# VH-VL binders against Phosphoribosyl-dephospho-CoA transferase (mdcG): the designs that were tried, part 16

Target 1, 226 residues: Phosphoribosyl-dephospho-CoA transferase (mdcG), of Bradyrhizobium diazoefficiens (q89xp2)
Amino acid sequence: MTSPCKHGDRPPGRHDLVFVSPAGWRAMLDARDDLAADSLLARWPKMRWPTIRRRALPHEATGVALGLPLPPSAGKKRVALLVEIDHVASVARPPSLQQARAYAPRNWWPTLDRLDGLALRHSVDARVYGSLAWQSLTGLDYVTGRSDLDVLFEFRSETDIDRFVADVAAIETSAPMRLDGELMSADGAAVNWREVHGGASELLVKSIERVVLLDRHQFISGATGS

## First folded at step 4 (VH-VL; framework fv_livmoniplimab)

Design c3 (from v11 with heavy chain D56G I57Y, light chain L94H)
Fold by ESMFold2-Fast, scan of step 4:
Structure c3 (fold): chain C 226 residues (1-226), chain A 119 residues (1-119), chain B 107 residues (1-107)
Amino acid sequence: as target 1 above (226 residues)
Amino acid sequence: QVQLVQPGAEVRKPGASVKVSCKASGGTFSSYTIDWVRQAPGQGLEWMGRIIPILGYAKYAQKFQGRVTMTADTSTSTVYVELSSLRSEDTAVYYCARDYSEGYYMDVWGQGTLVTVSS
Amino acid sequence: DIQMTQSPSSLSASVGDRVTITCQASQDISNYLAWYQQKPGQAPKILIYDASNLETGVPSRFSGSGSGTSFTLTISSLEPEDAATYYCQQYDNHPITFGQGTKVEIK
């Protein structure tokens, strides 16, 4: 567990959904006329839609740095928010492949079903983020003809990562979309699955705190907590 | 299906501390937000605080500030509430409950732990 | 703190009766209100959330209404298994607060 009193001590939470309390939304909207004037942002707390955690900017010394993407029809703008920790109501993992399926284009269903089966066989917890996740969470149109399918693959110690990413690549060859996504270790460190599949000796590993280059073996073995 | 399991009873003397456990099964433990609510015999429900394990954050009701601590052990999917400087008025059933992530209400409850404080 | 005042504190009614329980908030909480049912020796069980949404598996005879500061839980036709204490709870702001409860007894 990290210290609850320090902003930078929180565990990595890439793509985690953060729900802000009604009081927190009122505080944010009252403090910013631009947010209060936006009809979608005014509706956000009433619909109980989440935000996403983001890396804090240097001037954001306290509080929880959050963001939310507006749909393409609203200019595909990413709104940066900052809330007091007391105004965080709850945190959830991104939607599962099963939850997101009903909101996906029908021609994506075979790919989603194949990924779900693959994840089950490899002891991987597969979740969606990006356009499909936001469409499934809000019912708003985020997915376009240009959208990738973004999948977060949380692997276990028993997972054969090399075999898993090879199978992901095989699924993508028949997919109607680009299959993007990240492999995430139990401690929340994530890397693009293509870098692992491509055989790179150094991986660009992302966490909520930072981005670092790590040896492939270090990442896979879990020796990333230095 | 998510379940929260608590021990049945604890007995302490005035001035001691008690640590009550709440073990979660099903779902993704790290995404849980757990509330602690107590109920004295014949009385209503009283909110003590909440813990968000993934953020390492706990918020306590002002009445308990300074003598309550909430912690989580992700390796065992267990949340704890520890109450110190116990008084006879702390005799109550202590419930853990999971916040529904989209609604902020408590949708799954543990069966409760009866803490008795007597000399 | 947001104070939740619940009335009545207790009531006795016959099977088939319409039962109404009221909850008042000391300030505007919009629709951020839940109703719980607690039977003797058991943990509370969620019935209604967001003032009017029925939780999955809860019988349709239960309904909730209201917004702002005044809320009502209604049981359209009381059943023997409905004998319990009912609590309202606001989740607009911290600390989370409950009404004092309404005990429903069957005659």
Scores: ipSAE 0.317, ipTM 0.710, lowest interface PAE 4.3, mean pLDDT 86

Design c4 (from v11 with heavy chain L55F D56G K59Y)
Fold by ESMFold2-Fast, scan of step 4:
Structure c4 (fold): chain C 226 residues (1-226), chain A 119 residues (1-119), chain B 107 residues (1-107)
Amino acid sequence: as target 1 above (226 residues)
Amino acid sequence: QVQLVQPGAEVRKPGASVKVSCKASGGTFSSYTIDWVRQAPGQGLEWMGRIIPIFGIAYYAQKFQGRVTMTADTSTSTVYVELSSLRSEDTAVYYCARDYSEGYYMDVWGQGTLVTVSS
Amino acid sequence: DIQMTQSPSSLSASVGDRVTITCQASQDISNYLAWYQQKPGQAPKILIYDASNLETGVPSRFSGSGSGTSFTLTISSLEPEDAATYYCQQYDNLPITFGQGTKVEIK
């Protein structure tokens, strides 16, 4: 067997997809009758659908805390999972706007296309998370008439953040849905894009480990001008 | 599309350590899962371990535990494997390879670094 | 650990021949098996994943079959560029393990 080893001071990225090995799924289903009895969870490993990382509870100090959302038809509940570190097989970024487009309501397409073009022009990597992401990953019905479009915007050092979020707000004015989402720095720390657009001097910055208040300039690497 | 670049060769004496680099270009490096696989001259492929840079976690094959360390620098898109207390039997080509996220197989391989351990 | 055993260890065949390589797992790995091709002095290249799926850009003369513990890689009509060592690899559980390799030579 392998022994896990911790590396790096970089915080993990939010909304990253975690794929559990076949052996890890068997171990989890064998240990929990409630999971084994659920037809969607039995299908999850067979379809190779991902999970998402969550913050560990105190009793989960060992292993990797994961979760997955069940679709609204199955009670819209989040299933908490705990796997041994050696059962984490791989990690992926959330789906791109292009990948998610085919699974989105058609009236969302113009907004998705505008956001994709905007991200490309501003050196931003735009991904979806939330309901649309899970619908695109599984083909199951997660998106409803009341769903937000949740977008993760990973910016680079050359990105003009203030201009970018102003353009995001402009796109939202003609959108058929609420445009929620986060700006993410290269180290995985994220903040709601509306807080940045609103001109807040301190931002509520989220990582998988914690939530902290940071000065705007400290978070976005001085992108708010000298 | 995505490429993994490794140096060509390294020479070390028994008892020394070697740190082999693997630089990724294309794609989103921080989301990669990288395996290290070595191959002694005329022999087959041997898995050494796996690193998931975004989580800062690594798994090592039991044979290498205590001698191997895998690290990543996301700012330079580079993964490293360091092997200490080198023996002549550690002479091998050391490959890094990227795991395909949904399938867990290795879809992109570096060109390999030949590490020679000789007195 | 899951042991992967290939057969034969080596073979020699003519251009146009049908070549079959077998891989046996010491326990059930479902379809979590890949096949790699390695030419002398080069890194391995993925050919087949999930036991039977052909990787993009790989010639259609290559095919994979099997599930559970018994797997086969077939080259329907051998080409000169197919001279290489072929490896199977399981990814059902850690540690990752490879077969010992099958060397394919052209007569």
Scores: ipSAE 0.228, ipTM 0.667, lowest interface PAE 4.1, mean pLDDT 86

Design c5 (from v11 with heavy chain D56G K59R, light chain L94Y)
Fold by ESMFold2-Fast, scan of step 4:
Structure c5 (fold): chain C 226 residues (1-226), chain A 119 residues (1-119), chain B 107 residues (1-107)
Amino acid sequence: as target 1 above (226 residues)
Amino acid sequence: QVQLVQPGAEVRKPGASVKVSCKASGGTFSSYTIDWVRQAPGQGLEWMGRIIPILGIARYAQKFQGRVTMTADTSTSTVYVELSSLRSEDTAVYYCARDYSEGYYMDVWGQGTLVTVSS
Amino acid sequence: DIQMTQSPSSLSASVGDRVTITCQASQDISNYLAWYQQKPGQAPKILIYDASNLETGVPSRFSGSGSGTSFTLTISSLEPEDAATYYCQQYDNYPITFGQGTKVEIK
């Protein structure tokens, strides 16, 4: 038998959406009386709304650690969930800027349009996470007058990072909201775009597994060095 | 429009293995969940298993446990099902079908690969 | 395993007739049921999901109903292109299971 060559692919990334099977929801709710009593949580599986990946705590090593952000009307609670791996039905990327636009406040539209154009010019895949993402996924009110626009920018090897973040900063200058977000390498490691724009020599790099300080050059090249 | 492309036919002898491909185009491949369903001549649909490419996780029907393996190559947007120790009863059309975002029902199907196992 | 049983196994009807196909689950599957249409030599095509939701592009003469263990697919006015085998499928729990199929023929 000849073994096929393995090609590395992007691991499950930050902000990826996780859909749980009906059996998985039953198992979680059966284990947690507090969750079963929550009317919005009971509605969650019926509406087929996703959850989000989170880093597992040590006692959660055997399952898939998930989070479920509730809207401000429900106290902005973050619900921690744990599901058996076999009960994960599918995984999706966060909503695109185009998908989120229809659910955004109208005064955010010019900023979303500018970011979409910028991403296309720089070979960047731009997606939303945070409040706007959840509002677009559920139709519930997550976005408030104090909400940031949270954007995930997945760059490619040909992307000029310095020029890209300078252009993002220029767009924010006229934006009606704070533009927050992460710059993500192909391997799923992410850093706040402002740290890159600020010229820091060390960056706080986040992954689904850990947070680590990394040299700017190491992050951009995707290498850890020796 | 999302499309799944499969080869038309494969022929194997009893005891051999067959690996059937399913190439996806359109949409974000890593977000797919792919089901494999087979159909013997004149019979109904039989679920073999499901793979979630981005997680590298597959779930198989117990009937095929030990004989079936599902894999994905994200660089070519291709999913595979491999069935070993083939018998004449494994002669069937093998379909791949995708479940986007929810992973429950199959909304896009490949055209199927006819696997013939002849002694 | 959840057993899905369809009835009838086959039927013959005239163009314009109202056709109903039933599907019974061996245990409660809520509304986690889909209906597929398969024409000879073709892959199955989704018609209905979540027991009663019509897939985009599917003619309005198709409808689904039911919850729990009892489900129906209805074709309100049969057309020649509706000659096919129809399958129900549960996705409440693994393994995913299908009904044995109902063959619809035109008289």
Scores: ipSAE 0.352, ipTM 0.707, lowest interface PAE 3.6, mean pLDDT 86

Design c6 (from v11 with heavy chain D56G S101T, light chain L94W I96Y)
Fold by ESMFold2-Fast, scan of step 4:
Structure c6 (fold): chain C 226 residues (1-226), chain A 119 residues (1-119), chain B 107 residues (1-107)
Amino acid sequence: as target 1 above (226 residues)
Amino acid sequence: QVQLVQPGAEVRKPGASVKVSCKASGGTFSSYTIDWVRQAPGQGLEWMGRIIPILGIAKYAQKFQGRVTMTADTSTSTVYVELSSLRSEDTAVYYCARDYTEGYYMDVWGQGTLVTVSS
Amino acid sequence: DIQMTQSPSSLSASVGDRVTITCQASQDISNYLAWYQQKPGQAPKILIYDASNLETGVPSRFSGSGSGTSFTLTISSLEPEDAATYYCQQYDNWPYTFGQGTKVEIK
């Protein structure tokens, strides 16, 4: 994915949704007989469902690398897609906790409500990704009895990260599911919240472009990869 | 409630450049896609191009390629269209409009900026 | 480029009349078509999207139909406030293109 060059532009974030133009879908399906033969993929552009960004492979130097997860009923197939940059119609943030709530199992609602309140108190923007996100986006059955709740926590400079992750861990103790997820800095770099809660002095930080080890204070201050 | 705010008017001489602003409020600016559409006096609507601020990606109509540049400043939630080598036929109202993410149509429009190119 | 042609270019009708405006695309655009209303001195306002979906807050007397290359906007019972220019727009492919507009005047 290309990095923004202008002052004030946010770098591409992990788990952002990418909507492909109708012409882009036609070009993609015309080029790939295997994709055109898939009934769910034929339905995807008609329903205007998104794709998700993925890290590009070396041979994908041109274009935008995208992924499309199919539901468990379709064999949990992870479809790799590549589109021309001008066929990207729009980009959206992953669904908010409030948007995803209506599609979640009812026994998840108290956990979602507690996380929503926690995020508000800590100046965190909380979004879902993974199974619940795709279920909320498509209405298809992605969530199973073994699914994790995957949450993206985008924190701000005023966020007390140590207190925040301790509160996330407290919420998980009463949750009916495993609460997985990432803390994301304003520059788009993310780390698993459990690594931060565990007190690690070095964190495995992921971006759309690469993975690096950073000092904990360096990550929190927003100096990623510096 | 999403709003797009534009200045009312700009006046330039032939051969000059003009940069029109469009400030967004409400919603999540980083998720916006902004289209630019112009309308010459008494004429119809003409699509100029679009920008996805978060990616820094812009797509222009071929007619304007080489003369138009679209940029965004996320810190001020503002998008810009700059048109160079102005001619009298560039006199028009320039609208910014938000492209609805899932539907691709323009659901929220700015009030328009009247750009007048005269000697 | 996809050419969008509207018919008629203008019309005059009385309050209460049924008004029909047609839009033709030079190639198949599926249902990727919107209708906009523009009053003098104002920005365009979305009425219909995806050929037939009524935007929230738009009066029910407006309706859209069609798919592929032929589309219609209908006003079932014309009101004085409907005097405006109406534009169709395709969003199937770049560049986005508009019809030339249909001016609706009240007698």
Scores: ipSAE 0.503, ipTM 0.780, lowest interface PAE 2.5, mean pLDDT 87

Design c7 (from v11 with heavy chain D56G, light chain N93H L94Y I96L)
Fold by ESMFold2-Fast, scan of step 4:
Structure c7 (fold): chain C 226 residues (1-226), chain A 119 residues (1-119), chain B 107 residues (1-107)
Amino acid sequence: as target 1 above (226 residues)
Amino acid sequence: QVQLVQPGAEVRKPGASVKVSCKASGGTFSSYTIDWVRQAPGQGLEWMGRIIPILGIAKYAQKFQGRVTMTADTSTSTVYVELSSLRSEDTAVYYCARDYSEGYYMDVWGQGTLVTVSS
Amino acid sequence: DIQMTQSPSSLSASVGDRVTITCQASQDISNYLAWYQQKPGQAPKILIYDASNLETGVPSRFSGSGSGTSFTLTISSLEPEDAATYYCQQYDHYPLTFGQGTKVEIK
């Protein structure tokens, strides 16, 4: 039996938003001429936009490894940042489907509404990450005609995972975009929902620390205790 | 809407410890950053520190370092501040306050707990 | 620590008067300054953030200005319900620090 985590009360994990203090931003910009010269990055702390957790490289063991994606108009590159722990001001969950809906293309609304209803029926906490999340957080244009809808599905012990991913696949058949996303266990380990739906016996499981191959049953049992 | 609920009063003797609770309702607890601010009778506001519950990390004002501990219990959506080695000068109203989602200014405040330290 | 100094410490004014409170930081804090209102027996209430942004639900007679080390809170036309102590607070550096407060009384 694994310890349950309530909706919204889980430990920090993939795609969580990290807000850096003003002092932390000042330290980073002072140390990096390339960042200070970028007008969009200079705007980031003033607009109080978040960053995102990334896996630390070996030389980054003593800090908090962060990234922020720039919009497509700025080359769609990810800026790597490293901050001291006490320069972290706060941490937040990624936007909910409901919060992101207002910033989504109107033709995505039916898919977002279907996913929200599905998540409720299956005791899944559904959040957006990727292009739509950053568009909703900043108001900048991240979503393009080629963008996927990226959804994080945090499941609980009562979730029927096989039924859930089958229903996600059914929703995607009528969606105007590719529906990408991850199933995440209570301990923060995540796997692409398509790998689970495809019946693979081994899954490529991602966490904040690493990427590993796990047996399907091992992944499911690690989150549900069954 | 988010509310922070605190007990009304606590009484302790000098040398004892006090643990003040702050229970959050509404919103998602894991997204909170909570500050603790105290106010002695007739005096101004004094920041004690902050806790980021989902990281399990706290930052304390130097004046309280070694005497203060901030903790969070996600199962009950409650944060705590514990102050040890109490002196009469620690008599104050202790407020918890939520930092706006960027963790900068305090937008929602508890009603405060009056801690009285008397012999 | 950044020291925040308010002026005046107290004032008395009549309903309809323009009231100005100043706040000075001991070093540059950019615009990372908030103003709070506290009525007797109550918790503080946010009025202004980022030096000049009015919080939702706060009456438009309140305004803030300034940057760097010098800031002001203005009440354009004082109302009876504005009798309170007002505090500035910087959030640029740890530890977070408050001004000593300005008590506003109605004549």
Scores: ipSAE 0.148, ipTM 0.646, lowest interface PAE 5.3, mean pLDDT 85

Design n1 (from v11 with heavy chain D99E Y100G S101Y E102D G103S Y105A M106F V108I)
Fold by ESMFold2-Fast, scan of step 4:
Structure n1 (fold): chain C 226 residues (1-226), chain A 119 residues (1-119), chain B 107 residues (1-107)
Amino acid sequence: as target 1 above (226 residues)
Amino acid sequence: QVQLVQPGAEVRKPGASVKVSCKASGGTFSSYTIDWVRQAPGQGLEWMGRIIPILDIAKYAQKFQGRVTMTADTSTSTVYVELSSLRSEDTAVYYCAREGYDSYAFDIWGQGTLVTVSS
Amino acid sequence: DIQMTQSPSSLSASVGDRVTITCQASQDISNYLAWYQQKPGQAPKILIYDASNLETGVPSRFSGSGSGTSFTLTISSLEPEDAATYYCQQYDNLPITFGQGTKVEIK
């Protein structure tokens, strides 16, 4: 079972899902004896499960840098992968809150429902990443009693950011888990929502290409340059 | 349900260029890989290349390298194939097709654009 | 390039007949193969993906089998509407390649 999420009409951003072609998987597994010996990794291309885009290391300039988180039962390793551009089949957005709900622990449902309603009221597109996202994409057990709920909040120019993060913090006070996550501007730059809620004048802004320190106003206005 | 909409026909002289459009209707488009396949009258299917619109990455079949360009306008959910230095043997129906996320097979096809190259 | 060879190039059969079309790949493509049906004046339509999975809405008389280098499309009981050209396609590696097609005609 796979649950591909459609990307829409924006440039690829953080936490976007990357599907690798069969030839790409074969090339990666042939290049790495450690990966080829892993039975779960052999299952990955057969099930057509995605990878996630990551920031490229200096020596990876000519390829597409990808990551693959293994579930806790398999040691919770993050596998670093590199594929040729021609081996990328497609790109998709992370699962929506609604899509992920079916795979979440039942006691998380009220929090997911509150976040979905909040996002709708503030013109925010809310997606999941991390443990819940991978559990919903693969059906494998990624979520544990220690897991955070990781949410990506893509805001619009109409969004009252300060009010939104205050409401997120209020929802967390009654949540059965830590609510982690990122605010993402339309151009794909993201910042941890807690930094914004904490009133910091400078924010650590992350993108696929870089990590930079930006003035709060620059980030909120969309003037990030990423 | 998503449809891929193409114009019906184009006519060009030898040596000219042609740009064929493929517009997604009723759903998201830019996250998919779109392929271009042509079919000369009475002949089989020939792959020309593919484009991943959101990455602005295109790969062309060797036969068309140097003559073909694939582009996308993600704001209008439209993909284009442009073929230059047209010859009579380029007369064909040109199809756009969408690669599926879970199969990579071409799950949706445009209705095709007949390009006729004649003097 | 991966070469895809279909057999036969054409066939004529009666309604109710079992029809078999084969496709050979020049190298191992695992199960990364699709079958398409094309009627005159129309775009191809997907029937089978991943060698044996029936696409939604396709009649159950169509089935696919095979892996590696040898693949088969079977129509268990031919209907008049099945008169068409059938193509196999590999998506194991670029460039994407198709078989030359098999024309199925009703007697």
Scores: ipSAE 0.248, ipTM 0.685, lowest interface PAE 4.5, mean pLDDT 86

Design n2
Fold by ESMFold2-Fast, scan of step 4:
Structure n2 (fold): chain C 226 residues (1-226), chain A 122 residues (1-122), chain B 107 residues (1-107)
Amino acid sequence: as target 1 above (226 residues)
Amino acid sequence: QVQLVQPGAEVRKPGASVKVSCKASGGTFSSYTIDWVRQAPGQGLEWMGRIIPILDIAKYAQKFQGRVTMTADTSTSTVYVELSSLRSEDTAVYYCARDEYYGSGSYYMDVWGQGTLVTVSS
Amino acid sequence: DIQMTQSPSSLSASVGDRVTITCQASQDISNYLAWYQQKPGQAPKILIYDASNLETGVPSRFSGSGSGTSFTLTISSLEPEDAATYYCQQYDNLPITFGQGTKVEIK
């Protein structure tokens, strides 16, 4: 069911940014009057803003399934896109905490700084996704007074996960926002950090391909089934 | 921050194959698009193709289709270009170059390897 | 394929001169054009992207202009270290194509 990995064993990363070529944007806008009529979507290729990967629907077997969120002022809708493989220009990791900081509300800065320091101490690569990521990528207002801070924590084999999530919870106690986020293993499998901190015996593990329930110790030890 | 490191030279006989490496340091190379560009002695730049390792996507220029293969090894942060059925006209410096569209880039190359001189000679 | 044509193919100029290199695309590429500098024995270096944006660390004497099918790279006051071959490159569509290059020599 799965093809052997030609470029190593790691699956495509969650929340990675996908940039569509100018030709790809023209093809999409020419094919879809609804997209071409949207003034914000007309700006997307001009500003070179990214999209994100989404799980493909059955009728999308050919091509790359992508999406982008519109800001709250435009109804906070998610736009589904489909592009030909040749129209994918590049891929980038989500913004780092440092990159996103300049676009965050100032009262979020202490929390971002604490998380950055925590990640460094635990050999974790911390990235933002969700509202703050899109605000930092576009300069548009995605972050509201109700927004969570969404952080992707990619842990390493040396990471003490139980200590790490306990420290994340401690940081949240003084944060001006809800700290949502995912722990991601090197193979790209992700789980909500609160589920791990809460002591659940089974975790809802997400990847770009699927969602599955895994035993907690199996996820933490990195022993995913082959 | 990122650097692309290539070997200095490779020598092959006509009809052989050559595999040129490009090792990335300073960041996760799987998030990059890597282009391969060659330059024959005294000639201009010629695009061979690109690879986006994280999506398992490679696209080759038609001139090289059937003779070129681009691969990546994420464990060593290394991208390869392999060119088969070598001819004397394939003597060139082979460059790898990174494109990361994150800020403003698409298909243009902001970081280049130093190049590998491939000589095809009997 | 999008064909990129540069002119002139070579030029000789004196230090302090204003140098202009042009690049013509066979079809509309909007502003999806980069300029590279290549010195003998070295890899190309990016100078300009998006037709007119100066790359970080590149001297302000370099500038780019144009859109659509006609583009220009200008060196406002030529320096000895500017002796190099300059290439334009489109990134509107695959395959990526380069101009044939313009060799700039100091008199």
Scores: ipSAE 0.044, ipTM 0.607, lowest interface PAE 6.8, mean pLDDT 85

Design n3
Fold by ESMFold2-Fast, scan of step 4:
Structure n3 (fold): chain C 226 residues (1-226), chain A 117 residues (1-117), chain B 107 residues (1-107)
Amino acid sequence: as target 1 above (226 residues)
Amino acid sequence: QVQLVQPGAEVRKPGASVKVSCKASGGTFSSYTIDWVRQAPGQGLEWMGRIIPILDIAKYAQKFQGRVTMTADTSTSTVYVELSSLRSEDTAVYYCATSEYGYYDYWGQGTLVTVSS
Amino acid sequence: DIQMTQSPSSLSASVGDRVTITCQASQDISNYLAWYQQKPGQAPKILIYDASNLETGVPSRFSGSGSGTSFTLTISSLEPEDAATYYCQQYDNLPITFGQGTKVEIK
């Protein structure tokens, strides 16, 4: 059963990693011949690699909707998974910039180090998601010459958002890759950092539940969510 | 770097309810998976249930279903277990513990709940 | 539910002795087993996870082995501070279950 937490007083869990129990993997693979036939998916539970939370489809309301991104060599496709509540073993935040650094191309290191320092100065918790995150979690080749660096910036009330995104843009000018990513407020609402930097009066804000247009000042001031 | 802080003791009468707190510090609270485990005097460890605050889900051991509730308050980084219709055999130390892969890295100090007339 | 059975339920040994505690699962749990140490009046402390991995900060005299249904915790040279109750725990499936405990006494 679902805990009676007050809606909106916790992060929605965008990009959070979900670990499925051994019993959950067995149930899932047993129910799906397509998954059981995939040698890489058979390896997933043995290596204790995570999945990622995704927005549930209407028919998936009674379980935990998850995604599993395959590396480019396997088609770079997200496998949709659904697990019973009992089969969620744990949850973790996406890898930090420091954790992911060792798995990144060496020419990305200066950019990762600059972002880490910037985040620390602005009271921002910077995490990686996307290709670099999955490469660091699995050791498999997800990052290609075309990959973006995807960063999740979880800001706090004391963060100067306008200055922060201006500094992110400055770092990108000397980066060897495109710097993509999201700013996430304390209530878990996220927006692409470029939209904030671009001065748009309304932002496309994403949450676990929905996508909405919100006033820029409303989002930056922390009066977002619901 | 995770610490779980619990009150030392609670006393209740039979038929009452008790709500035991577990305050987490260090790391990101919303990333925690917290289990409640109790231990009656001179007995072993008994799993009561699990709460994953970020997913807004809780799962309870069948023995406690219907009289146990686990909740989380992210504003205070606190998890609670509430047990109703208390009996003398509910006298036990109640531990909260955090889990990464299903085993328990960090434990609270425990709260001794005494149920007596 | 997965039943966890420990043996012996208690033992007495001298400082410097090699001590072994066994844990048996009622069904295959692969290597999803942890060992805990609990001293009187204290919360349990993790020693071993994934059947054989030593937790950071735990003395090297502790070791774990086993897979499937049979597991062993070994203390290679018993110290006075090792007097405690030891528990095994499976995390293959819910509900989480523990062994009944093994009390280790000095002398």
Scores: ipSAE 0.489, ipTM 0.778, lowest interface PAE 2.6, mean pLDDT 87

